# Ledger of designs, part 9: VHH binders against q9w197

Target 1, 300 residues: q9w197
Amino acid sequence: RLRLQDIPALTQDHCRMRDPAEVERIINEFVIGGPERMQIVSDFDYTITKQRTEDGGAVPSSFGIFNACQSLPENFKAETDKLYHKYRPIEIDPHMPIAEKVQYMIEWWTKSGELTSGFPFDQSEIDQIASKYTHALRDRTHEFFADLQRLGIPTLVFSAGLGNSVVSVLRQANVLHPNVKVVSNFLQFRDGLLDGFQQPMIHTFNKNETVLNETSEYYDLVHTRDHIIVMGDSIGDADMASGVPASSHIMKIGFLFDHVEANMKKYMDTFDIVLVDDQTMDVPRTLLSLIEKQHKLNLE
Short names: E, the ipSAE of ESMFold2; O, the ipSAE of ESMFold2 at other seeds; V2, 0.75 times the mean of E and O plus 0.25 times the DockQ between their complexes.

## First folded at step 1 (VHH)

Design u8 (framework vhh_7ubx_2)
Fold by ESMFold2-Fast, scan of step 1:
Structure u8 (fold): chain B 300 residues (1-300), chain A 119 residues (1-119)
Amino acid sequence: as target 1 above (300 residues)
Amino acid sequence: QVQLVESGGGLVQPGGSLRLSCAASGFTFSSYEMTWVRQAPGKGPEWIATISSSGRTMRDDSTKGRFTISRDNAKNTLYLQMTSLKPEDTALYYCARKTVTTYGYLDVRGPGTQVTVSS
């Protein structure tokens, strides 16, 4: 019954769809199913946080927040930057097989863990840096998380970044409600010293199976919720809900900002909705609003 | 204090079997989810399986037909039964305790037991 042409947020020029009829079909399934069948799986870096600020300033990643901490060893940033320049080209290489890329991701994270070991560190430094970036959340993120809490929709924030920073930003922005769970890489401590990252390591190419396999308690909350909104800013994020039943209805929302012309075809082939330079939660909130409106009518 | 100690590793031929054990002490073992993780030479840690306090298991699809996680709460011991071992299974295997917090991450791990699969 709902038509895309009657949903203003979905008719804007920056909202792109390869298959509008399929998007319309999934929306109607969500509306019929109601909030009880819904779950959200979202990336954090450049998905919950903006890809740019209003003034065009850079938004730090979750690891960028950590790297800004003053207690880190004098050459820590230089050493981590060397790893980034070595491994990032491999990560995005279009010709290298995924299985070979995985080995390099493991190598990168192993070396990063070695650098992130053997010195004392206080979480309060992350909290101090993170407090400066609550304004860097995508516009109307507070309202989006309030909608999810009101509707009782489990929300998984699934990040290959640093969970300590993710949690700090969400908590200080007052959006880390009881229905929100964070699965990410967390700092590990041994005898008061940093000891790398807690295991298993989450990287770009394993952000699919780890959701259910690492968080068995979360699986119990969501295994009956076969209507899923997936949100991400990179191609790999589209597979975060991989492993759910084939009967599931999944709406994949991709935020595209960088190299729009070069990446458009691949993003449109990968995501159901591609949002070009849209630094808001307006489209996800619109989907929730349609679900909530029908739910309220059904209760009357 | 809180400790996890693995045992049962060693050298095995391809197609062989091994049973790993993880002895827990210093905490209420029966109350925690437990997991097995492996780290191959030159690679980072790879998750294998998790078992809940009630015995429900979650396993990596690539190994779930060959590896079985189990626990004995009376003995405070976690097990990993490995069958049809391949050279690719060569790794340091360690057990870890999962937190029951909102993040579900590992907070304690053992030193590991080495498994080497070669002819």
Scores: ipSAE 0.000, ipTM 0.173, lowest interface PAE 13.7, mean pLDDT 83

Design u9 (framework vhh_7ubx_2)
Fold by ESMFold2-Fast, scan of step 1:
Structure u9 (fold): chain B 300 residues (1-300), chain A 124 residues (1-124)
Amino acid sequence: as target 1 above (300 residues)
Amino acid sequence: QVQLVESGGGLVQPGGSLRLSCAASGFSFSSYAMTWVRQAPGKGPEWIATITSSGSTMRDDSTKGRFTISRDNAKNTLYLQMTSLKPEDTALYYCVKGDYYDSSGYFPYEMDVRGPGTQVTVSS
């Protein structure tokens, strides 16, 4: 039986837990169950990518990569920034009911689609911009994905961002292995012109509801994998796995960087493990190493 | 060696129908999901439909009322039945070996394994 106090990565000051006994219980269940029962569900923006660089600079979101493309129309960034300043305060409003926020997310999405329509666009420009940000991935992300590939653990990258950018970054970082699947918002083209985004819309309040399909090949692969690590940087990410069939043990890891003092209580109530200003994959990798070590012992 | 060969394309009038075929070899066809994608002149590849190893189908909303994906495992062949064709359906159609989520999911253009394609031209 493993104890938390014997796992150095989990005893650091920046690793916070509301219920350490429950975290310990889930870890031991993961270790006993082995890699065959595991799956990962992870957000991309500020979860797989860093929340800050070493020099304190900002990391662009997946939409930020798109907005940096030179071939976009004049004022495209200014118009999308206007939408961001209008709708972002609504998205993060702690007092507005979720049902009301959803209507504003639909409005934001619709207006963004209208702006992202009617002009030609070469998707290779996303590749050019994304190539600059492979180093903005959380430290030891390459090793983390290599661990997952070696262990055969299905990994779902589930993002409310722009999937074209997500795929480009992961591919160029050499971490888009066959066990990694990306579910996100993708650009739509019609007659050589941008035509908004492919349906359905994925936003922070509907990640779980619109993309998992019982008839898909993904369901066939993961329905027997009832040990799940969920990784995210926002409260909405904590429920990404709630619709996955046959789930029985979920470890929710939250990356907290912004407004730490104000957000700590809510993150502690939402995630099993809260990582404060931890720009590494060390904690997720530690969980995988414990699972792998026991698995190797069982095979011997 | 994995090989995919598409056929059945051609010139068709608006409102017409075509059935595309993809002959697969070099792998256990019945064990894999299969996908149709298309690429129009001057734009990137677009996902059309996926059929799982179990026979379940996922289709793009813009075409799902007009296009039907199916498979014949005994013949190692994937099909795309296209009806009510429009000029906007003009594209090179590719068969891809792979598993994909629904229409919000994985972009097939990232896959290295696809056939040479079959050209569909819809014009009067």
Scores: ipSAE 0.000, ipTM 0.123, lowest interface PAE 16.6, mean pLDDT 81

## First folded at step 2 (VHH)

Design a1 (framework vhh_8ghr_2; at its last look DockQ between E and O 0.57; V2 from the best seeds 0.00; counts 0 for: pae E 14.3 > 2)
Fold by ESMFold2, look of step 2:
Structure a1 (fold): chain B 300 residues (1-300), chain A 122 residues (1-122)
Amino acid sequence: as target 1 above (300 residues)
Amino acid sequence: EVQLVESGGGLVQPGGSLRLSCAASGFTISSSYYIGWVRRAPGKGEELVARIYSSGGSTSYADSVKGRFTISADISKNTAYLQMNSLRVEDTAVYYCARETTVTPLRYFDYWGQGTLVTVSS
């Protein structure tokens, strides 16, 4: 039986837990269940990518990569900035009812799709920009994804960003293995021209079972896997696996970087493990190594 | 125009080997796509037997063929291959080469070859 005190990665000062005994219990369930019961659900922006680089440089979001493409109309960035400044405060408003927020998110997506329509565009431009940021993934991401592939663990990258950018970064970093699926907002093309985004829309408030039910092929792959690691950098990410049975064991890992003092209570209430300014995959990798170690011993 | 053309099917005895080829045109196999081999046996649905993402060398296999089949790619010839060893009667099927994209939220094959028949019998 594992104890937290014997797992150094989980005893570091920046690794915070509301209920260490519950974390310990879930880890032991994962170890008992083995890799065949595991699945990973992770956000991309600022969860697989770094929240900050070592040199202090900014890491663009998946939409930020798209917005840097040269083929975009001259006023594109200005128009998308206007939408961002109108809708982002609504998205993060702590007091507005979620049902009302959803209406504004639909407006935002619709208007963004209209801006992203009627001109030629080539995926290769996203690939070119994305190539500049393959170094901006969390430290040891390559090893993390290699471990997941070796262990046969299905991995869902679940993003409300732009899937074309997400796939491009993951592919060029050589981590987009066959066990990895990306569910995100993708560009739609018609006759060589952009035609907005493919349906269904994925936004902060529907990153959950509703969207995954629309992707039933992935459900068939993972429906027997009731041991889940969820990784995110936003409170909304904690619900990405909410559609599983109540008997499931879920470990929620939150990466907290911005406004730490103001956000600490909400993150601690929401995530099982809160990692403050951690730009690595070391904690999730540690969980995999514990599972693998016991699994190998059980086979001997 | 995207095209996939299979070849290499035929009649073999149980325990024998075949190598299937999938020549791609209209796209490069090292791009944002997987090449997969899907088979349809008489009276059965489709089974994805192998996939390759050639730019990273990533491969995966159905349990039914693991250890017996090997998928590979030659980027210079824009061709994927399926080496089929230790063939069994239950491997008898029409084998299709198909392109699977990773740029959508769904796993699906958007282009298919015409199929090549593999018959395993004595």
Scores: ipSAE 0.000, ipTM 0.151, lowest interface PAE 14.3, mean pLDDT 84
Fold by ESMFold2 at other seeds, look of step 2:
Structure a1 (fold): chain B 300 residues (1-300), chain A 122 residues (1-122)
Amino acid sequence: as target 1 above (300 residues)
Amino acid sequence: EVQLVESGGGLVQPGGSLRLSCAASGFTISSSYYIGWVRRAPGKGEELVARIYSSGGSTSYADSVKGRFTISADISKNTAYLQMNSLRVEDTAVYYCARETTVTPLRYFDYWGQGTLVTVSS
């Protein structure tokens, strides 16, 4: 049986846990279950990409990459900024009921789709911009995805951003292996022109099992995998694996960077492991290495 | 205009070999795309046989062909290949080359070749 005190990566000052005994229990369940019961569900923006670079460079969001493309109409950035300014405060409003927020999120994405319609566009523009940021992924992301592929662990990148950008960054960083699936908002094309986004639109409040149930191929791959690592950088990411059986074991890893002291209580209440200003994949990699070590022993 | 043109199909005996080629035009085979080989056998649906992510050399294969088929790409010739060894009668099918440009919840290929027939028979 593993003890947390014997896992150096988990005893570091920036690695915080509301309930260390529960984390220890889940780790031991993962180790007992092996890689064949594992799946990964991760956000992309500021979870696989860095929240902070050492040199102070900006890391754009997946929509930020799209908004930098040259073929977009001259006023596109300004119009999308107006929508963001109108709807973002509603999205994060702590008092508005979620059912009401959903109506505004639908309105927001409908209007965004209208702006993203009626002009030529090619994926290669996104690829050109994205190529500049393949090195802004968390340290050891390449190793992390290689380990997941080697262990045969299905990995879902679940993003409310723009999937065309997400896929481009992951492909160009050579981490989009066959075991990796991207569920996100993708551009729709008709007759060589943009026609908004493919349905259904993914927003903060449906980034959960509701959207995932619409892809039966992925469900068939993961329905027996009840040992889950969830990774995110915002409170809303913690629900990405909701709807799994109560017998499931879920390790929720939260990357906390923004307003650390103000957000610490909320993150500690929500995530099992809170990583403060950690721009690496070292903790999730450590979990994989523990699982792999016992798996190899069982095969011997 | 994006085009994929397959060649190299034909009649072979069981245990024989063939090399299929997929010549791409209108785009460059690159890290932004998978190239896949899909086959349709008589009375069966489509089967994704092999897939290559050209930049990293990452490949995947259907269980039915692992160890016998090898997918590769030559960027300088803008061509993908499927080396088919130890052929069996059940490998008889029309083989299509296809390009995948985006990973979505559903597997999707946006351009397909015309297909090349492979017949494995004594």
Scores: ipSAE 0.000, ipTM 0.156, lowest interface PAE 13.5, mean pLDDT 84
ESMFold2 (binder alone), look of step 2: mean pLDDT 81; pTM 0.818

Design a2 (framework vhh_surovatamig_d1; at its last look DockQ between E and O 0.01; V2 from the best seeds 0.00; counts 0 for: pae E 17.0 > 2, placed apart)
Fold by ESMFold2, look of step 2:
Formats: C-alpha cells, structure tokens, sequence
Structure a2 (fold): chain B 300 residues (1-300), chain A 121 residues (1-121)
C-alpha cells in the first residue's frame, strides 16, 4: 500500500491538497484497478499547453491561434476583444450564480459565431499558426501521451476552446495518438464559407453530462473504465467527468497559475491536487508510473 | 475608447514612499478586476498587484508584499497603488491594467503611457 510521503512528486511545496488522505486512498484504488480501468479527461488550453513559458513568450489559447490568422476580416480582433472585455469578468466573477453566468456564456458564444460567419477560410492557416506553438506544451507532454498510448488508456481532450486549433497542435506535436479523442467547438463550413461553430456549443460551465452525449464510439472506449484522472486549469473543468458512463473514483488535478491567493480556496475546495505554477506533466506521469508498477507487483 | 491614465511617479530615495493613481474612462470600471504591472528598464512586464471589482480581495507579487497597497474608488473610477519602503529594484514604469486576452501572460490590458518610478540614492 502506497503512502504519499514515499512519492516525491506529491510532497513538493507547490503540490497542494485539501485532503491528502483522500488523495492517497484514490491512488491506491487506481493501483488496485490497474491501467485497464483508467481513463483521462483533460482540458487543453493552459492545461496541456503551458500557462507561462520560462522565457516569457506568449502562449495563445486555441481561439488565440485562430484569431492570429491573416485572412480574418480587419476588425475581427477588435470585435472579439469587445466581447472578451464584456464577458470574461462575468465568467470569472466569484459571486454571480452559475445559472446566470450560463446565460451570458451562451450570449458570448452566439455573438462569436456571428462574427465567424460569411467569409471563406482555409483551415491550413490554423496549421501554420499552430506550428509555432508545438513547443509550448507542458514539459514531458510527449512522454505522458506516449505512456498513455502504451498503456492503452483512453484520453479525452475536452475543450471549450476551438477544436480545429487543439487538433492541429496535438497532431503537429505528434501526441494525437489513436487513444486520444478531442471534444470541442469546431468551425462550421457551409457552401465553402465559415458558418460559425458546430452545435452543440461547449463553454466553461457545460462541460458535463449535458454535452458529453453517449455515443457508441465514446461509450465503447470507456464504459468499463471507472477510474478517472481529470486535469484542468479552471474551476469549471472539475465536472468534466460527470457525463462519462461510469465513475467510482475520480482524481481531479488543477493547474493554478493566475491570482493564486484569490483562487487558492476555490481550487482547494474543488480539486484533489492543486499544482501552483507547475508547467509540467510530472505529477500525472508519476500517477501513471505508480499505477503500472505497483499493479504489476500486486499481481505477482 | 478605453483609457487608463497613470500619474504619481517620480524620483525618490530608497526607503521612501509614492502613491500612484490611475484614472479610468470608456468602460464600466466597477465591473473589472484591476491590476498594476511594471516594466523595469530593459526587462519584461511584471505583474505587481491585483484588486477585485468591489475592493474586497487583493493579491501581490511576493517582492512587494507588506510594502505596497492596492486600492480603488469605484465612484471616482480610480485605481491606486501606495508604495512604501521603496527599493532600487522597484524602479520601473508602472501601468494600470484590467484583465483581457489582448495582453500576453497574465491577461492584462494596459493602454496608458505609464508613470515612471525611479528609486535612487
């Protein structure tokens, strides 16, 4: 039976836990179940990508990659900035009820779709911009996804961002393996022109059972995999697994970078492990290593 | 249309104090978290302090905790930074900012000329 004190990656000062005993218990359940019961559900923006680089370079969001494309109308950036200034404070407001926020998020996405309509667009332009940011994934992301593939662990990249960018970055970084599925907002095309986004809309507050429709493809991948690691960088990410077919134990890892003091209580109350300014995959990778190694030892 | 105008900088000796002000216009000031950021000569932009819409929560970079105090007056659409026990390392151009995706890292939207703080003996 594993003890947290014997796992160096989990005893570091930046690795915070509200209930270390519960984390220890879940890790041991994962070890008992082995890789065969595991699945991963992860956000993309600032969860698989870095929240900051060591040399201060910018890491754009998946929509930021799209917004950098040259073929967009001249005022596109200005109009999306107006929407951001209006809705982002609402999205992050700690006092507004989530039900009220959802109404504003629907409004935000609807208006964004209207801006993203009525002109031709070559999706290869996203690939050109995205190629610049394959280096901006968390350290050891390549190794993490290679381990997931080797262990046969289904991995859902669940993003409220732009799926076209997400897929492009993952593919070009050579981590979009057959066990990885991307669920996100994708551009809609009609008669050769952009026509907003494909439905249903995904935003921060509906990453849950209402968006993850049970399809034969997704269900077949995960229906026996009730041990779940959830990774995210925002409070809304913690409920990403609520739409999966089965769950008995969920480990929620939160990457906290911005406004640490103001957000610490909310993150500690929401995530099982809170990683402060951690720009690596080292903790998730440590969990995989423990699950594989100790499960084998238990089988003798 | 959005304007942020910083003032209150100047030359001060180590251990001294300054109070920075920021006059905001062109947006609903009370709806936004506000921040101070700074840029030392030849260096990148550094976040300094942040304050919630209603002023009830604040946060600071470790190097200024206990020395700097951020505050706001929503009726006057003004943001302030009281800087005490100033050190040479605090020498920078200070900018008033609000949260946005326009600015890389930390999501700061700063548009003013900033106000220069020089700490020297």
Amino acid sequence: as target 1 above (300 residues)
Amino acid sequence: EVQLVESGGGLVQPGGSLRLSCAASGFTFSSYWMSWVRQAPGKGLEWVATIKQDGSETDYVDSVKGRFTISRDNAKKSLYLQMNSLRAEDTAVYYCARETTVTPLRYFDYRGQGTLVTVSS
Scores: ipSAE 0.000, ipTM 0.114, lowest interface PAE 17.0, mean pLDDT 83
Fold by ESMFold2 at other seeds, look of step 2:
Structure a2 (fold): chain B 300 residues (1-300), chain A 121 residues (1-121)
Amino acid sequence: as target 1 above (300 residues)
Amino acid sequence: EVQLVESGGGLVQPGGSLRLSCAASGFTFSSYWMSWVRQAPGKGLEWVATIKQDGSETDYVDSVKGRFTISRDNAKKSLYLQMNSLRAEDTAVYYCARETTVTPLRYFDYRGQGTLVTVSS
């Protein structure tokens, strides 16, 4: 039986837990269940990518990569900025019912698709910009994804951002292994021109099973995997595992960077592990190492 | 202590019928979508049919549409699969599964031993 005090990565000052005993219990369930019951669900922007670089530089979002492309119409950024200023406050409003917010999110993405239509565009522009951010992934992300591949653990990168950017960054960083699936919004093309986004649209409030009706092959991979690590950088990411029966074991890891004092209580109430200004994959990797160690012992 | 116990399988000739049952315990049965999945010899799991919590909606894999009927009795905590016009290709171990809704992932939680259906002349 593992104890938290025997796992140094989980006792560091920046690693916070609302309920350490519950974290310990879940870790032991993961270790008992082994890699065959594991799956990973992770956001991309500021979860797999860093929230800050070591020199204080900005890391663009997946849409930020697209917005930096030179082929975009002259006023494209100004028009998308107008949409952002109108809809972003609605998205984050703590008092508006989610059902009402959904209508505005549909409106926002519909209008974004209209702006992203009717002009030539080539994926190679995204690839060129994305290449600048292959070194802005959390430290030891390469090792984390290599471990997941070696252990055969299905990994879902679930993003309401732009999948063309997400895939480009992951591929160029050599971490887009066969066990990794990206579910996100992708550009649609018609006769060499952009034609909005492929359906169905993914927004903050439908990142759930309604958009994850997968092929039979993906269902076969995950149907027995009820030990789940969820990783995110915002409160909304924790809801990816809502509605799970009590028999499932879920570890929610939240990366807290901005306005730490103001956000600490909310993050602690929401995530099982809160990592303050942690720009690494060390905690998730530690969990995999514990699972792998016991798995090897069981095979001997 | 979730348990799902399948029964009703057996040997049947092509064109015959069988009715599978699943007895559920250890959870609130009426709160879950329920499914049948099957595994043919040497093959992976295949989804067969699904039924909503209140029984008002059903769905089937194309190969069994019109031949199989899924149903449930929430008072008895039981799930059923009526299989008519059976074919050799329906030979499999059939599992009762509750559909675990995990946002953003979805998978079937099957815990029983299954019940073997063999369709042979």
Scores: ipSAE 0.000, ipTM 0.115, lowest interface PAE 15.4, mean pLDDT 83
ESMFold2 (binder alone), look of step 2: mean pLDDT 85; pTM 0.866

## First folded at step 4 (VHH)

Design b1 (framework vhh_rezetamig_d1)
Fold by ESMFold2-Fast, scan of step 4:
Structure b1 (fold): chain B 300 residues (1-300), chain A 123 residues (1-123)
Amino acid sequence: as target 1 above (300 residues)
Amino acid sequence: QLQLQESGPGLVKPSETLSLTCTVSGGSISSTSYYWGWIRQPPGKGLEWIGHIYYSGSTYYNPSLENRVTISVDTSKNQFSLKLSSVTAADTAVYYCARGYPSHYYRGAFDYRGQGTLVTVSS
């Protein structure tokens, strides 16, 4: 039986846990269950990508990569920014019921789709801009994805951002292996012109439902994989694996960087492991190494 | 106060279809924030997820049961139902209806469930 005190990566000051005994229990269940019961569900923006770079450069979101494209209309950024200032306060409102927020999210995406329509767009510009940000992935992300491929662990990259940018970054970083599936918002074209986003729309409050609806075939592939690592940088990411059987064991890893003191209690209540200003994949990789080590022993 | 109540026959003959209804009170089944489903517990075994349905009508079933299971909603009656065809003695279990809510504070598939109803498959 593994103890947390014997796992150096989990005893660091920046690695916080509300319930260390529960974390230890889940790790031992993962180790006993082996790689064949595992799946990963991860956000992309500021989870697979860094929240800060060592050189102090800003890391754009997946939509930020799109907004930097030269083929967009002159006023595109200004118009989308107006929608952001109107709807973002609603999205993060702690008092508004989620059911009411969903209607505003639908309204926001409908209007965003209208702005993202009626002009030609060269998707190769996304590739050109994304190529500048492959170095902005968390340290040892290449190794993390290589570990997942070697272990045969299905990995769902689930983003409310722009999937065209997500795919571009992952492909150019050489981590978009066959076991990796991206579920996100993708651009739609009709008759050579942009026509908004492909359905279904993915927003903060429907990530769980979208996984099941969009990826029903992927769900069938992973349904027997009831041991899940969930990774995110925002409170909303913690529920990406909701809807799994009650027998499931879920390890929720949250990356916290902004407003640490103000957000600490909320993140500690939401995630099993909270990583404070940790721009690496070292903790997720440690969990995989423990699973792999026991798996190899069991085969001998 | 949310209450979920299972109803249906306690005895079903082999090869017939098991039909159960869940009546929801103190909450609306038409809420877009929730999913509604069925789980069961055979005697001496753990809980087994059967399936669930979203308000949109999208359904997801346990692969071991998918060819026999249908889950549907009736928003006018604030109810959802389970049909399990071609039953055998192995389908004898306590059946629970449940609501799932994706929330930062919930770690299971469902946050509320009914009291359960025993269904025996026998001649």
Scores: ipSAE 0.000, ipTM 0.116, lowest interface PAE 17.7, mean pLDDT 82

Design b2 (framework vhh_7n9e_1)
Fold by ESMFold2-Fast, scan of step 4:
Structure b2 (fold): chain B 300 residues (1-300), chain A 122 residues (1-122)
Amino acid sequence: as target 1 above (300 residues)
Amino acid sequence: DVQLVESGGGLVQAGGSLRLSCAASGFTFSTYAMYWGRQAPGKGREWVSGIYSGGSSTAYASSVKGRFTISRDNAKNTLYLQMNNLKPEDTALYYCARGYPSHYYSWGFDYWGQGTQVTVSS
């Protein structure tokens, strides 16, 4: 039996747990189950990418990469900024019911789609900008994805951002291996012009089984993998693997950076492991290494 | 129209080898990622292996890692699965699947073959 006290990465001050006994239990289940039962579900923005660079600089979101493209119409940034100022306060409102927020998210994304229509656009412009941010991936992300490929663990990158940017960054960083799938918002084209986003629109409150069930063919390939690591930087990310079988063991890892004291209680109530200003993949990699070590021993 | 036709299955003794082939037609094979899946009697489908369009990036389920090798010949529009050191647990219907690059296709596989049966006796 593994004990948390014997795992150095999990005993650091920045690694916080509301229920250490439950974390220890899930780790031991993962180790017993081995790689064949594992799958990963991860957010992209500020989860696979850093929340800050080493020098403290800001990292753009996947939509931020798109918004930096020079060929966008003159009024595009002004109009998207108006939508952000209207809908962002609603998105983060702690008092508004989720069902009411969902209607505003649909409205926001519909209007964003209308703005993202009627002009020509070349994906290569996203690629040019994204190439500058491959170094903004969380430290040891390359090694993390290499571990997943070696262990044959299906990895879902589930983002409410812009999938065109997500794929561009992952591809250019050489981590978009065949076991990695991206579900996100992708640009749509009609007659050589932008025509909004492909359906369904993915937003903060529908990153869960409801959207994933529309892609049942992928679920059929991973349905036997009931040991899941979920990674995210926002409260909404914790539900990305909801709807899995009752036999499931889920380890939810949350990356917390902003307003640490104010958000700590909510994050600890939501995630099994809360990583405070940890711009590395060291904790997820440690979980994989424990699984791999036992798997190799079992093959001897 | 897109077609994927698997071949090469059969009955083999434990420890033996088989090579599966998947002949693709009706699309530009060299631009698509390709996959092998399997379905054992009374079980759901499971992913076995994948290979990206250029052939240099591959991935395998841990149950087959080190025993199976996926490859492709883009000039012949053919996907292969070399299966070595076969186990009774490898008994299944094996099928190939076409997958889009993530940026064009959010999820899943848009075409599957009919499959080829592999039976491993003890």
Scores: ipSAE 0.012, ipTM 0.440, lowest interface PAE 8.5, mean pLDDT 84

Design b3 (framework vhh_7ubx_2)
Fold by ESMFold2-Fast, scan of step 4:
Structure b3 (fold): chain B 300 residues (1-300), chain A 121 residues (1-121)
Amino acid sequence: as target 1 above (300 residues)
Amino acid sequence: QVQLVESGGGLVQPGGSLRLSCAASGFTFSDYYMTWVRQAPGKGPEWIATIYSGGSTMRDDSTKGRFTISRDNAKNTLYLQMTSLKPEDTALYYCARGYPSHYYSWGFDYRGPGTQVTVSS
């Protein structure tokens, strides 16, 4: 019954769709199914956080927050920067097969774990740095998470970054509600010293696998929720909900900011909705609003 | 402490050329990727080019035929040579340490205040 032309947030120039009729179909399925069939799967870095500030400034990644901590050894940033300069070109290489890239991601993670070991670390420093970046969340993120909590929609924040930073930012922004679960890389401690990262390692090319490897308790909560909104800023994020039933309806929302012209075709082929330089949660919130409006009518 | 200071901007006619410079201090310049980014009035930042610590470059396809990024590690200086300038190149140009990525936007941790380039007759 809903038509795309009647949804102002979806008719803006910066909202791009390869197949508007399919988007309209999925929205109507979501509205009919209601909140109880919904789940959200979202990336954190540059998806829940902005890709730029209003002034055009840089937004740190979750690892960037950690690297700004003063209790880290003086050589720590220099050594991690050496790994970044070696492995980052491999991660984004357009010619290297994914299977080969995965081996390099495992090397990068292993070496990063070795560097993140053998010294004491005060986790409260992550809170100090993260407190500066609660304003770097996409506009109306607080409202978005409040909507999800009110509707009882399970929300998985699935990040290849550092979970300690992710949790700190979300907690300090007052959006880490009981329906929100964070799956990410977390610091490991042994005898008061850092001991690398907790297993399993989450990287750009394995986000889909870790969803199924999250506790059976979470799977039991969400396996009947076959209406899914997936949110990400990279092509790999589109697969975060892989392994769900074939009858599922999935709306994939991609935030595109870098190299818009060069990346547009690939993003439109990958995501149902591509949001160009949209530093807000307005489109995801609009989808929830439509679902909630119909749900209230059905409750009489 | 890290500082990046751009220079070389100004008013230039369409078809003209400019060479931008970025003076870096407070870190081992030769160990870092360096990037040029521009921001037009009312627009978000646009990545132009990155030069790796070893001298290899990555460039935006829309400008790579007209813009060349280079570095002089002995002088701790980053350069952007711009040729065949168009009115659409009018922007604040700034250098940054690190580089933005398709998968992790804004991989740079410091940027300069920028130098204004205006292309008009």
Scores: ipSAE 0.000, ipTM 0.196, lowest interface PAE 13.7, mean pLDDT 83

